VH-VL binders against 7-cyano-7-deazaguanine synthase (queC). Designs and how they scored, part 33

Target 1, 227 residues: 7-cyano-7-deazaguanine synthase (queC), of Persephonella marina (c0qst3)
Amino acid sequence: MKQSSSIIILVSGGMDSAALLWLAKKEFDKVYAVSFDYGQKHRVELDFAKKLTEEAGVEEHFIAEVPHLKGIKGSALTDRSVEIPSEEYPEGPPVTTVPMRNLNFLSIAASFADIYEIENIGIGVHSVDSPYPDCRAEFVSAAEAAINASSVMVAKKKNRITVYTPFLGMTKTDVLRIGLELGVPYEKTYSCYRGTIPPCGECATCRQRIEAFRSVGLEDPWFKKER
Below, E stands for the ipSAE of ESMFold2; O stands for the ipSAE of OpenDDE; V2 stands for 0.75 times the mean of E and O plus 0.25 times the DockQ between their complexes.

## First folded at step 14 (VH-VL; framework fv_ucenprubart)

Design w6 (from r1 with light chain S93R; at its last look DockQ between E and O 0.64; V2 from the best seeds 0.00; counts 0 for: pae E 4.8 > 2)
Fold by ESMFold2, look of step 14:
Order: sequence, then structure tokens, then C-alpha cells
Structure w6 (fold): chain C 227 residues (1-227), chain A 124 residues (1-124), chain B 108 residues (1-108)
Amino acid sequence: as target 1 above (227 residues)
Amino acid sequence: QVQLVQSGAEVKKPGASVKVSCKASGFSFSSGYYMAWVRQAPGQGLEWMGFINPSGGSTWYAQKFQGRVTMTRDTSTSTVYMELSSLRSEDTAVYYCARGLYDWEGSHTPFDYWGQGTLVTVSS
Amino acid sequence: EIVLTQSPDFQSVTPKEKVTITCQASEDIGEYLLWYQQKPDQSPKLLIKYASQSFSGVPSRFSGSGSGTDFTLTINSLEAEDAATYYCQQYYRLPPWTFGGGTKVEIK
């Protein structure tokens, strides 16, 4: 069923958020976007997010700063003294964990949803391949409950805010297939955690992306195979 | 000390390909630096062709050269390569490699060290 | 892409005199501008980064200024060894990071 309402999408500039954005443009009447500057090493992702939201034609694209996450020590994404891993993700939360990142992001997105009376908040999580606790179904359910309990819009309108997670339970490859069918311009997406241009090709996120393209018989636009 | 040493001059016929090498020393290909290629036709200005991140081999080509240029690297010899195909007379130029480091906050420069240049002449 | 326009294309200058070269960007690039010196048959050498910061080993007679769209390279007292072509380059945000057309400086 086509949704005849509005959504705010968390857009990082990466593959999953791009697929979500293109899907949301098909499924919702009005699409808003929000991206976050939390001091991440790969802040260039914000420039890619802007290009994607402009191409998709969103109603508005907000950039939110998250000062309390900026410069947090001990995370490879925000602490320059902690190296971004070249190896595959270990079991358990990786060193790239930013404390409660998606919880912070969803709460901020929920504030926009409350103000603009947006009934859906979209996040491109897919728990099968993710090492992060805040990408799991248990987290999404708890966050949605807290958002609805806190929302002035819900209290007044007697409606509900839905955390829209269409990729939950999918692999990276599954999400890529959806994005390809939707016409996502993957050459305009970026997810390298090291923030290099061109992307490093050695961090876990780069490797996962490369393998997803190989799994569908394509080359990653950033990593064209020699011959 | 950072040093970029390029392969020697070449003479090519129209329609051929050329592959120019650039051997790096004084830094590691795993350090996050990229390697760019810039050319300069006789008496003309500088023209950016694209760049490669030699740690993973990812590339970004200038639109004018997409479809004709290929940039590769060999990490074991600390060497990057630029191959230009379907050569024309207007491709006669000195080809430079250069090093840079991207930083969103702007404290670094994109082309801080340059190779000596490689003259490629395309003649009938 | 961002276009850089240099002026003048050429100037011939008496030794010890002041040289001024301008570079104008087609859009606001903040201070993300470089200046290079290129002597005949040599590769470019970086002089100035971030519009005004001298690179290592650059003589104090070279200075850069400007922000936004208008930038200037100044040689306060021209020496014979300064005869060269000078280029600006922008490095604002994402590639392409384009060059100006160049300014040739000769000794009168």
C-alpha cells in the first residue's frame, strides 16, 4: 500500500541510506532528510549526502550537529588516536562504535518529526551484517516506543510515529538489489570510514560494499577491477 | 624525503596507448595519500586528469578523460600508473604525477609533491 | 566545476619591483586556494596554501592574500630567479580541483 504521508530519512551518503531515500521517494508523498555531523573522520559523507538528497528532490535536507559526540575518545570514528581497522569486524561491538549513535540520531530526527508533524522516521539499518547494537530489531522497537511516549504530536493528534526500517533482516546484497531496481546512483554514494577520497578500500565498510557488488555480478563504481 | 620519479619520454602514433609510471619513495601507500595525474600541453596550462588512492586502488577520473584513462598501482614497488588510450595529436603533453592528502577541514594540500614529468609525443 | 581566472596572462617586470597576480573563482571557495611556481621544463612547486600560508622553504618575498572569490599572489621585491609561470589552484570540498590559466612573469 502506498503511503500517503510524510517521512524524514536519516541520510549518511552511504549505500543503505541512498536505497532507503529512493524507496521513500516512491512510497511517500513528502520526503525530508537529516544528516549528522558528530565529528566523524569520514565527514566528507555529508557532501555526498547533499548530492543524493538534491538528486532525489527532498522537501528539505537538515544538517544537525551532535556536539556531545564530537571528539569522544576511544572510538575509531571520532578519536584520531584510535586507528580505523583494516580487518573484518570482530564479534561484539567494534572499535568504530560511537556511543549510542543511532539513539542520538533517532531522537533528533524525532524532534524534527514532531515539529513538522511527520509520521514516519526512516533509517536504513539491516541487522544481518551489522556489528552495532543500535542496528538491531530490539533497539528499533525500544526507540519507537520512547519516541511515541515523548511526542507532542502523538499526544495531540492521537496518531503514531513509525520508525520505518524496510531493510531490517536483509543483507547488504539484498539492499543493493533493491537500490539497483530503484535506480540509485551508486557512483554518488560514499561510506569509507577513514574519510579518504577516493575511498580507502581496506576498512570493513569498503570491503563489505565491494563484496556486495561482486555478489550481484557488478563492479563497485569506486573499485573498478583491472582488466 | 618524499620523491616521485616518473618513466621516460615516449613517442606514440595516433590511436595507440601510453602507460606512464610514477615510483614513490619517502611515504607509504597505506598512509592515506592519493596520487594524481596532471598534464600540460606545450605552451599551455595545467589540466587535472584524475587520481587514485593507492591503498585500495579506488579512482576518480576527470569527466573529459573517462573512458580513455585507467589509473592503477603496484603496492609492492610503490608505483602508480596512468594509461591513456586512443591517443590523438592534442594528447601531446608533459604528464605529471603528484601526491596529495584530502582533509575536509582544509589543513592539507592536494598536490604538495610532484614528479619530474614525462613527455608523451603523439605524431603521425 | 569551479573556474579560476588569472590576471594578467603575462608581465615583464624590473628587478626589485613588486609583482601582483590575481586569481578569481567562479564561486565562493573560502580560503581553499594554492599558488604554484613553474620554471621552464620543471614541474610546478607549491608556494602558498590556504590562500596565505607559505609552504616550507619559500622566500618571505612571496605572500598570498584573499578569500571567497578574489585572491592575490604578491612578490614584494622580484629576484631574477623568480622569472616563472605562476598558477592558482582551488581545492574546495570535492574534486575536480581546478587550476587557473597561469601568469608568466619575465625579467625586464
Scores: ipSAE 0.424, ipTM 0.741, lowest interface PAE 3.0, mean pLDDT 86
Fold by OpenDDE, look of step 14:
Structure w6 (fold): chain C 227 residues (1-227), chain A 124 residues (1-124), chain B 108 residues (1-108)
Amino acid sequence: as target 1 above (227 residues)
Amino acid sequence: QVQLVQSGAEVKKPGASVKVSCKASGFSFSSGYYMAWVRQAPGQGLEWMGFINPSGGSTWYAQKFQGRVTMTRDTSTSTVYMELSSLRSEDTAVYYCARGLYDWEGSHTPFDYWGQGTLVTVSS
Amino acid sequence: EIVLTQSPDFQSVTPKEKVTITCQASEDIGEYLLWYQQKPDQSPKLLIKYASQSFSGVPSRFSGSGSGTDFTLTINSLEAEDAATYYCQQYYRLPPWTFGGGTKVEIK
């Protein structure tokens, strides 16, 4: 049963955000989407996001330009001089970290939420022990507090904006299972950090995606074996 | 220099499969390159079939060929393959492999170098 | 899919004359357009990338222009060796990266 509420979903085009989008469509009455152009190497994900949001049938899909993040050096995602490694993430923050990326994204999403009087913001963070600080539960709580403290809507209407994190504490495989159950078209998702078409299969996100599919007895739609 | 050398001409019957090879030299499959396949029926235009990322083996096929086409690669020999099954007379064409490249600026430059083509004739 | 319409399909041109070939996209593709030359019994050769950037080794008489939906390949002074079929191709965002129908240029 759909809630009589609205939500704005952070959609990247990746498999996790796709699952989130489909879940949101199931759980909420009105679904909005926001994607970000922040100079990422895998900018092509935005094209996938557009297709996904169209197929899902969102109220509106916002593309937010975040040019200041384009200037971030040292991150393999935004710095052209830094190569995206062909290996798994280390225990520490990987080179693919964009400092405070999700905080920026949530802030931007909150702006839209405020203007459109949307009371929920959905983000597809899932790992409990994420190497990314801005993917942790503590971050989500802090961000939500900041958003509510900053919101004109909240101040005037005395309502609350909730950061919706349904996958928090789940594995990538868990999220995949949910998405599969919901009928997410994973063949229309893109997770590669290198931004190559087709995906490179070597970066951490490609490998994790491939492994997730394997774990559920499926082949990644991008990497099907010969029949 | 960059070279793409394809396998020789094939004659097949309807319903059969054909596998065309394309051996690449002058560049590495791990250097951000792609391999595409394009065919051309006699006297007709060019038709994009799909491409493969030879680094990881991921593929993207044109919808028209989905279910019938399989693109693979052998990194040890720098060779890509295109297999087309359930051949029909209308599949008679010259099949080309072509290189594309990804620049780390987020742009693709497809089909800067081409193989010599492989004629596949499908006839009863 | 994005459809590319080339015009004309065929033209016979006297050497040293200017040749103009157009390619119209069904959607705005920015500058993500390629031009190829294909001579009989040969593989296509890339001439122009990003609508207006000449590929290495391409004679200066070849030029590309346009953005959005309308593109033009120009041969400023046709040489005998330029007899060929020319194709445009779009590679805007996600595949399929479709070709135009081709323009055959013959020498009178």
Scores: ipSAE 0.812, ipTM 0.908, lowest interface PAE 0.6, mean pLDDT 93
ESMFold2 (binder alone), look of step 14: mean pLDDT 89; pTM 0.899
ESMFold2, look of step 16: ipSAE 0.274; ipTM 0.691
ESMFold2 (binder alone), look of step 16: mean pLDDT 89; pTM 0.898
OpenDDE, look of step 16: ipSAE 0.807; ipTM 0.905

## First folded at step 16 (VH-VL; framework fv_ucenprubart)

Design x2 (from w6 with heavy chain D103E; at its last look DockQ between E and O 0.03; V2 from the best seeds 0.00; counts 0 for: loop humanness VH .298 < .308, pae E 16.5 > 2, placed apart)
Fold by ESMFold2, look of step 16:
Structure x2 (fold): chain C 227 residues (1-227), chain A 124 residues (1-124), chain B 108 residues (1-108)
Amino acid sequence: as target 1 above (227 residues)
Amino acid sequence: QVQLVQSGAEVKKPGASVKVSCKASGFSFSSGYYMAWVRQAPGQGLEWMGFINPSGGSTWYAQKFQGRVTMTRDTSTSTVYMELSSLRSEDTAVYYCARGLYEWEGSHTPFDYWGQGTLVTVSS
Amino acid sequence: EIVLTQSPDFQSVTPKEKVTITCQASEDIGEYLLWYQQKPDQSPKLLIKYASQSFSGVPSRFSGSGSGTDFTLTINSLEAEDAATYYCQQYYRLPPWTFGGGTKVEIK
């Protein structure tokens, strides 16, 4: 049964955010989405995010511009990849992780939550003790406290904003299983670091995605011969 | 080859402290592994005490030991330490260090390599 | 804190017979459960991870099953070297990552 509350979901166009989006559509009455444009070289991911939010039927999908997060010596294509492939970019954009990425993203999503009086902010983190501090439960708890202390909606309505993290402590395989059961159209999700259509199949993120499908006995829809 | 070598057995009196070392080889403290401590009283089961992230030194202690246990590391010698203070006779146990892998985009095992154990005996 | 309850505490089993050990969690932990073997005077050794995935080098007679709150370790044909104490451990989300009380298996 759906909750009578609303949520805004951080949507990247990738597998984890898609699973979160479909779960939120099942769990909440009103679902909003926000995606972030920080000048990534392959903006095609935002096109997939839009396709996912249209199919899920969200109330509104915001695109938030965050150009100041551009890394040293060029733009970074940020996702949840754990490994950079051995290949080198010819023009050499930095591969440096965006500093405090999720803090930036949650604060921006919280601004939309305040304006639209949205009670929940969803993020698809699933690490318990990640080497990246802004993917940990401790960070999520601190961000939630700061958001509530800053929110005009909370001050006026005497309610609370919850940072919804249903995948904390799960593996990528667990999250994929949830999404499959929910009917996530994984052929409409996108992970490729190179931004090609079709996805390249060679970069670290493509290989990780292929392995995740293999681990549940399936073939990745993008690389399946009989799609 | 990954190896965890612990310091030797110790006999302590009630109220004293003990500091057990665990020297790691075959991997880097910057490689995403964490180090845990588990103890086993004579004839009893395994009891998780806490862990340390040796890269940054962050710790997480079981509530039972909060205030009595301190876990530290020395990156230059690839060694982690567990110090237990205000010892009681019920702290008599074999103390193990163990290595686990951070959860990062895939499955992992939290304790894949264990030290040989260090017997700490608390007697008056 | 998640409590794991193992059953039985002790088994004395004829060689070549099947051994079944259960572990029950106080709340839903998905498949985030490990099984260890500990022989006398030795450190624990990992047998099974993620409830059912065999760790490297573990004989095929060992298998794990279950999800949620109910988990089972099975030794399909007990060998003499399998006399040991077996522990479950959960690693669901946040520490503490607690152990079950253990099940001692002896050869009859």
Scores: ipSAE 0.000, ipTM 0.418, lowest interface PAE 16.5, mean pLDDT 80
Fold by OpenDDE, look of step 16:
Structure x2 (fold): chain C 227 residues (1-227), chain A 124 residues (1-124), chain B 108 residues (1-108)
Amino acid sequence: as target 1 above (227 residues)
Amino acid sequence: QVQLVQSGAEVKKPGASVKVSCKASGFSFSSGYYMAWVRQAPGQGLEWMGFINPSGGSTWYAQKFQGRVTMTRDTSTSTVYMELSSLRSEDTAVYYCARGLYEWEGSHTPFDYWGQGTLVTVSS
Amino acid sequence: EIVLTQSPDFQSVTPKEKVTITCQASEDIGEYLLWYQQKPDQSPKLLIKYASQSFSGVPSRFSGSGSGTDFTLTINSLEAEDAATYYCQQYYRLPPWTFGGGTKVEIK
């Protein structure tokens, strides 16, 4: 059943956020999107986000500049001196962690939600035991509470902003299955952390993506076998 | 020194397939390079066909060739391949492989080295 | 796709004269423009990257300028060996990375 409500979706251009976007289009009446330029090496993902949101038919797609995150050192995503590894992530937060990234993103999305009177914010976090603290259920609960406590709309209208996390507790493969069922154009998604065109196939996100497709008996559109 | 050596000239019938090879030397496929294919019909300009990331094998094809072109690589021999199927007379051209370099700032140094070209003639 | 329009299609020039070739993009491509030289029966050679950066080994008489939509390749003093066809190519963001139609330069 389609909800007579609105949602703003965090869209990166990656496969998970694409699935979220298509799901939101199915579940909600009006869908908005927000993407972030925060000095990430894979900034090219924004180009994919624009194509995805256009194809999905969102009400409006916001590009939020987050320049303060460009100054974050030590993260492989924002620090040019730190290479993105080709190996599996160790135990704990990987080098690709940008501290408080999703908290910043949700806060920015919430600002738009407040002004546009949107009552739902969608984020594509899925792993309960994610190596990223800001991808966990505990984070989502805390962030939602903070958003509601800080919202002018909520204070005036006495409504509530909900952080929509439909993939929480799911595997990447689970999310992929949902996206496939919904008809997500995965050939128009980009997940590589290195930002290479075409994708490198070596970083953790590339490997995870490739494996997810294999798990469902498919080949990644970027990495098809010889015909 | 960087070198790209392509396979020899091909003569094909319409409807057939052709597979051109490009052997790279002087650099490693694991060093963040890209390999592109560009063709040039007789007396005409250059036409971009697509490229492959030889490290992981990911590809991007020009829409014009989507469904007919397949780019692959063999990392053990540092060779990339371009196969074009359902050949037609309009596919008669010199086909070039070219190297591009990924820059960590997110930019590219595209097509700094080129193969010698491979003439593919399609005629009945 | 982004369309690159080169001008002129053909030039016949006297040695030591200045040659100017232009390339216009259908949209703003920043500085993501290349210039190539191709002589008959040879592969293209990269001359300029990022609109104005000379590639290694390129003679100083070659220079590139421009940004956005309008770009220029200049040969300050034409040499006989410079007889060739010159191509611009854009590599702005996502492919296709399209070429201009080419400019043939001949020596009078």
Scores: ipSAE 0.817, ipTM 0.909, lowest interface PAE 0.5, mean pLDDT 93
ESMFold2 (binder alone), look of step 16: mean pLDDT 88; pTM 0.896

Design x3 (from w6 with heavy chain D103Y; at its last look DockQ between E and O 0.06; V2 from the best seeds 0.00; counts 0 for: pae E 14.8 > 2, placed apart)
Fold by ESMFold2, look of step 16:
Structure x3 (fold): chain C 227 residues (1-227), chain A 124 residues (1-124), chain B 108 residues (1-108)
Amino acid sequence: as target 1 above (227 residues)
Amino acid sequence: QVQLVQSGAEVKKPGASVKVSCKASGFSFSSGYYMAWVRQAPGQGLEWMGFINPSGGSTWYAQKFQGRVTMTRDTSTSTVYMELSSLRSEDTAVYYCARGLYYWEGSHTPFDYWGQGTLVTVSS
Amino acid sequence: EIVLTQSPDFQSVTPKEKVTITCQASEDIGEYLLWYQQKPDQSPKLLIKYASQSFSGVPSRFSGSGSGTDFTLTINSLEAEDAATYYCQQYYRLPPWTFGGGTKVEIK
């Protein structure tokens, strides 16, 4: 008999969260999704997240608001006075860093997990290519410990909540290959931090996405060139 | 060099289903192109029905056709299919498949190649 | 869903005259508009992309203009072979990528 298992996936509408969503649909019995509105310039990503979760057939897709992040200056993703850079990510935290974004998101997802008694929280982080501190293995381990220490469900059921991070140790190209094999509809994903339609093609996230497709012998659906 | 060859004309009764095929050549289903279906009633305009990404089989249907249309693909024969169920007289139309490129500033061209069309007639 | 309204529905034009076709979008679609030509008993053919960019092999007498909500296809000197129905299509953001109702152009 198939054992019941459940997961809540953080879905941003980007490539990595889409690959995670498709992988989770293969590996878990019940898949929930949560997406976050924190005043990001690329809020159009939420439209793409909704289309992805509809196609994947999740149990429920929650939209959680995080309005306090909208007022925090100094991030190119939320502060309109800070330009989205065209260059690649430098060493150290880039201007696109939203302070403690994944810590906020995991804690909110953990609240849903606690309420709905969901055993797994999925996040599509991969540390090899990420300049963000809250996308690294040591962060994930610390967050998982804090979640388990805080969970009423864990205390009552003597169970554990697992932070599911299948892409840790992978490059963006590795994750793309997995998503292609799983049939992820990359035309329904969105990565541009500027929030433009079409995607700008110039920000670091757009350039990394374009290069990832090129490295597997494909052109990004958003940035196709004839020939 | 790109060719889209569709199946032949069909005559159907109301309430039946029709499945139209579109065989592609000159490009790979894994190349990121999508395949759209568009219909045209006699003497009328073009109506977008939906698309399929043939590399993974993902679909997006126009709301008008949700629940009645199914698009599938067979990668081994490079063929996409459109099935329309619960046919009624207003479904009489020429059904086209078309290839589209996902857009990119300065280079995106949706529906650059079209099939020859398949006439589906719905009559009692 | 974005509605495209074409005008006029029909034109009968003497050869060598200028033909102007208008397409109006129900919301701002930037320049994400296409023009197609469909001759009798043929499938549509792409003429113009990005509102104003001619597709490969399209005669120079065809041109497109406009942005936002108002777009125009122009045939500067109509040839007999241009008798066809012309459609606009928007491809702004997410599907559905709707078509205009068409403009039939005939030779007098």
Scores: ipSAE 0.000, ipTM 0.476, lowest interface PAE 14.8, mean pLDDT 82
Fold by OpenDDE, look of step 16:
Structure x3 (fold): chain C 227 residues (1-227), chain A 124 residues (1-124), chain B 108 residues (1-108)
Amino acid sequence: as target 1 above (227 residues)
Amino acid sequence: QVQLVQSGAEVKKPGASVKVSCKASGFSFSSGYYMAWVRQAPGQGLEWMGFINPSGGSTWYAQKFQGRVTMTRDTSTSTVYMELSSLRSEDTAVYYCARGLYYWEGSHTPFDYWGQGTLVTVSS
Amino acid sequence: EIVLTQSPDFQSVTPKEKVTITCQASEDIGEYLLWYQQKPDQSPKLLIKYASQSFSGVPSRFSGSGSGTDFTLTINSLEAEDAATYYCQQYYRLPPWTFGGGTKVEIK
């Protein structure tokens, strides 16, 4: 059921974006990828993104530099003076929030989509009630509208750019199951926000990842205990 | 002071397994350090085997040893372990543990402290 | 994997002479290179990190230089105690963090 269409996927190197990438390869004829260097502490994820996109066989993998986000203070992801906590995320936006990150990312991805005449942009947001506002359904709708309103391609060709969010409303475990079915090489993914090699296992993303694997009766490839 | 003390020499038969320990003192496993294992066959060079993040227990093994090596840690005793299975004569070597630090900032503390080494002899 | 090639494999040097050891990487590794000294029946000791930064306690006669693919360890005025095998190691980005083949330095 491959669509005769193209898509550009936001790929971070993490488990969710990896699942998205593999799903896109199944669903679309041409798959492009874009990753972002925005001064994140876990910049090492870019190395994983490169390997993942290579293995998946994308048309082209773009690395977008986003230097203005490097200057964002107060976020544990970009501010070196703010530690990434070992605790679970609160109900509100966690300290790991980079304000407007995904809006920036989608805008950049849309620029590529416009130039390359790609009609779909894939992003691996999954939680409707995510503590991150820019991971919610209402954000996606608003972002898509803005992209279409600003696109030169859309204006000329009278087509539409769609923001593809296949995991919206799903749990991380749900996404993991999909990825497992698709054969995602999870041992080649990296989700740790602390950027340590090997991953720390203590940050929220590590814990969530570990728990997701446990919930499906598996061990995280990074944290396998063979005894 | 930082110290890494390894377990004593081992003599094993082919096909057996060996488990070497490395007890760390002078620092905390929760500080973001990693513990690497490096071996050296008699008269040969150094060979990287892999490392473990002792805080969470995550591991990265060299491809050569994938499926045959297991690195673990005991945080209560500040000890890391390296188990190598299906031993062969070529596995005869001195095995070293070494401390490093890998931060997100790109600051790497190299292998600044090493254990004294553990000789593992594999012979029929 | 990144391959490190050291040269020479062996050299015999008169005390007080200058020793030069090279390490070439198969790809650009920036400055993510280490130098070790290993004496017989001892563990390796770190000498240089980030290609040119001396580790604590290392004599000033030891120095490292280079970036990218070509690196050099220099011993300015060799001492008798410097007889050892020297190894380079890269730690560029993701593992494996491979070693060079080593250079044995003996005293004439």
Scores: ipSAE 0.718, ipTM 0.879, lowest interface PAE 0.6, mean pLDDT 92
ESMFold2 (binder alone), look of step 16: mean pLDDT 88; pTM 0.892

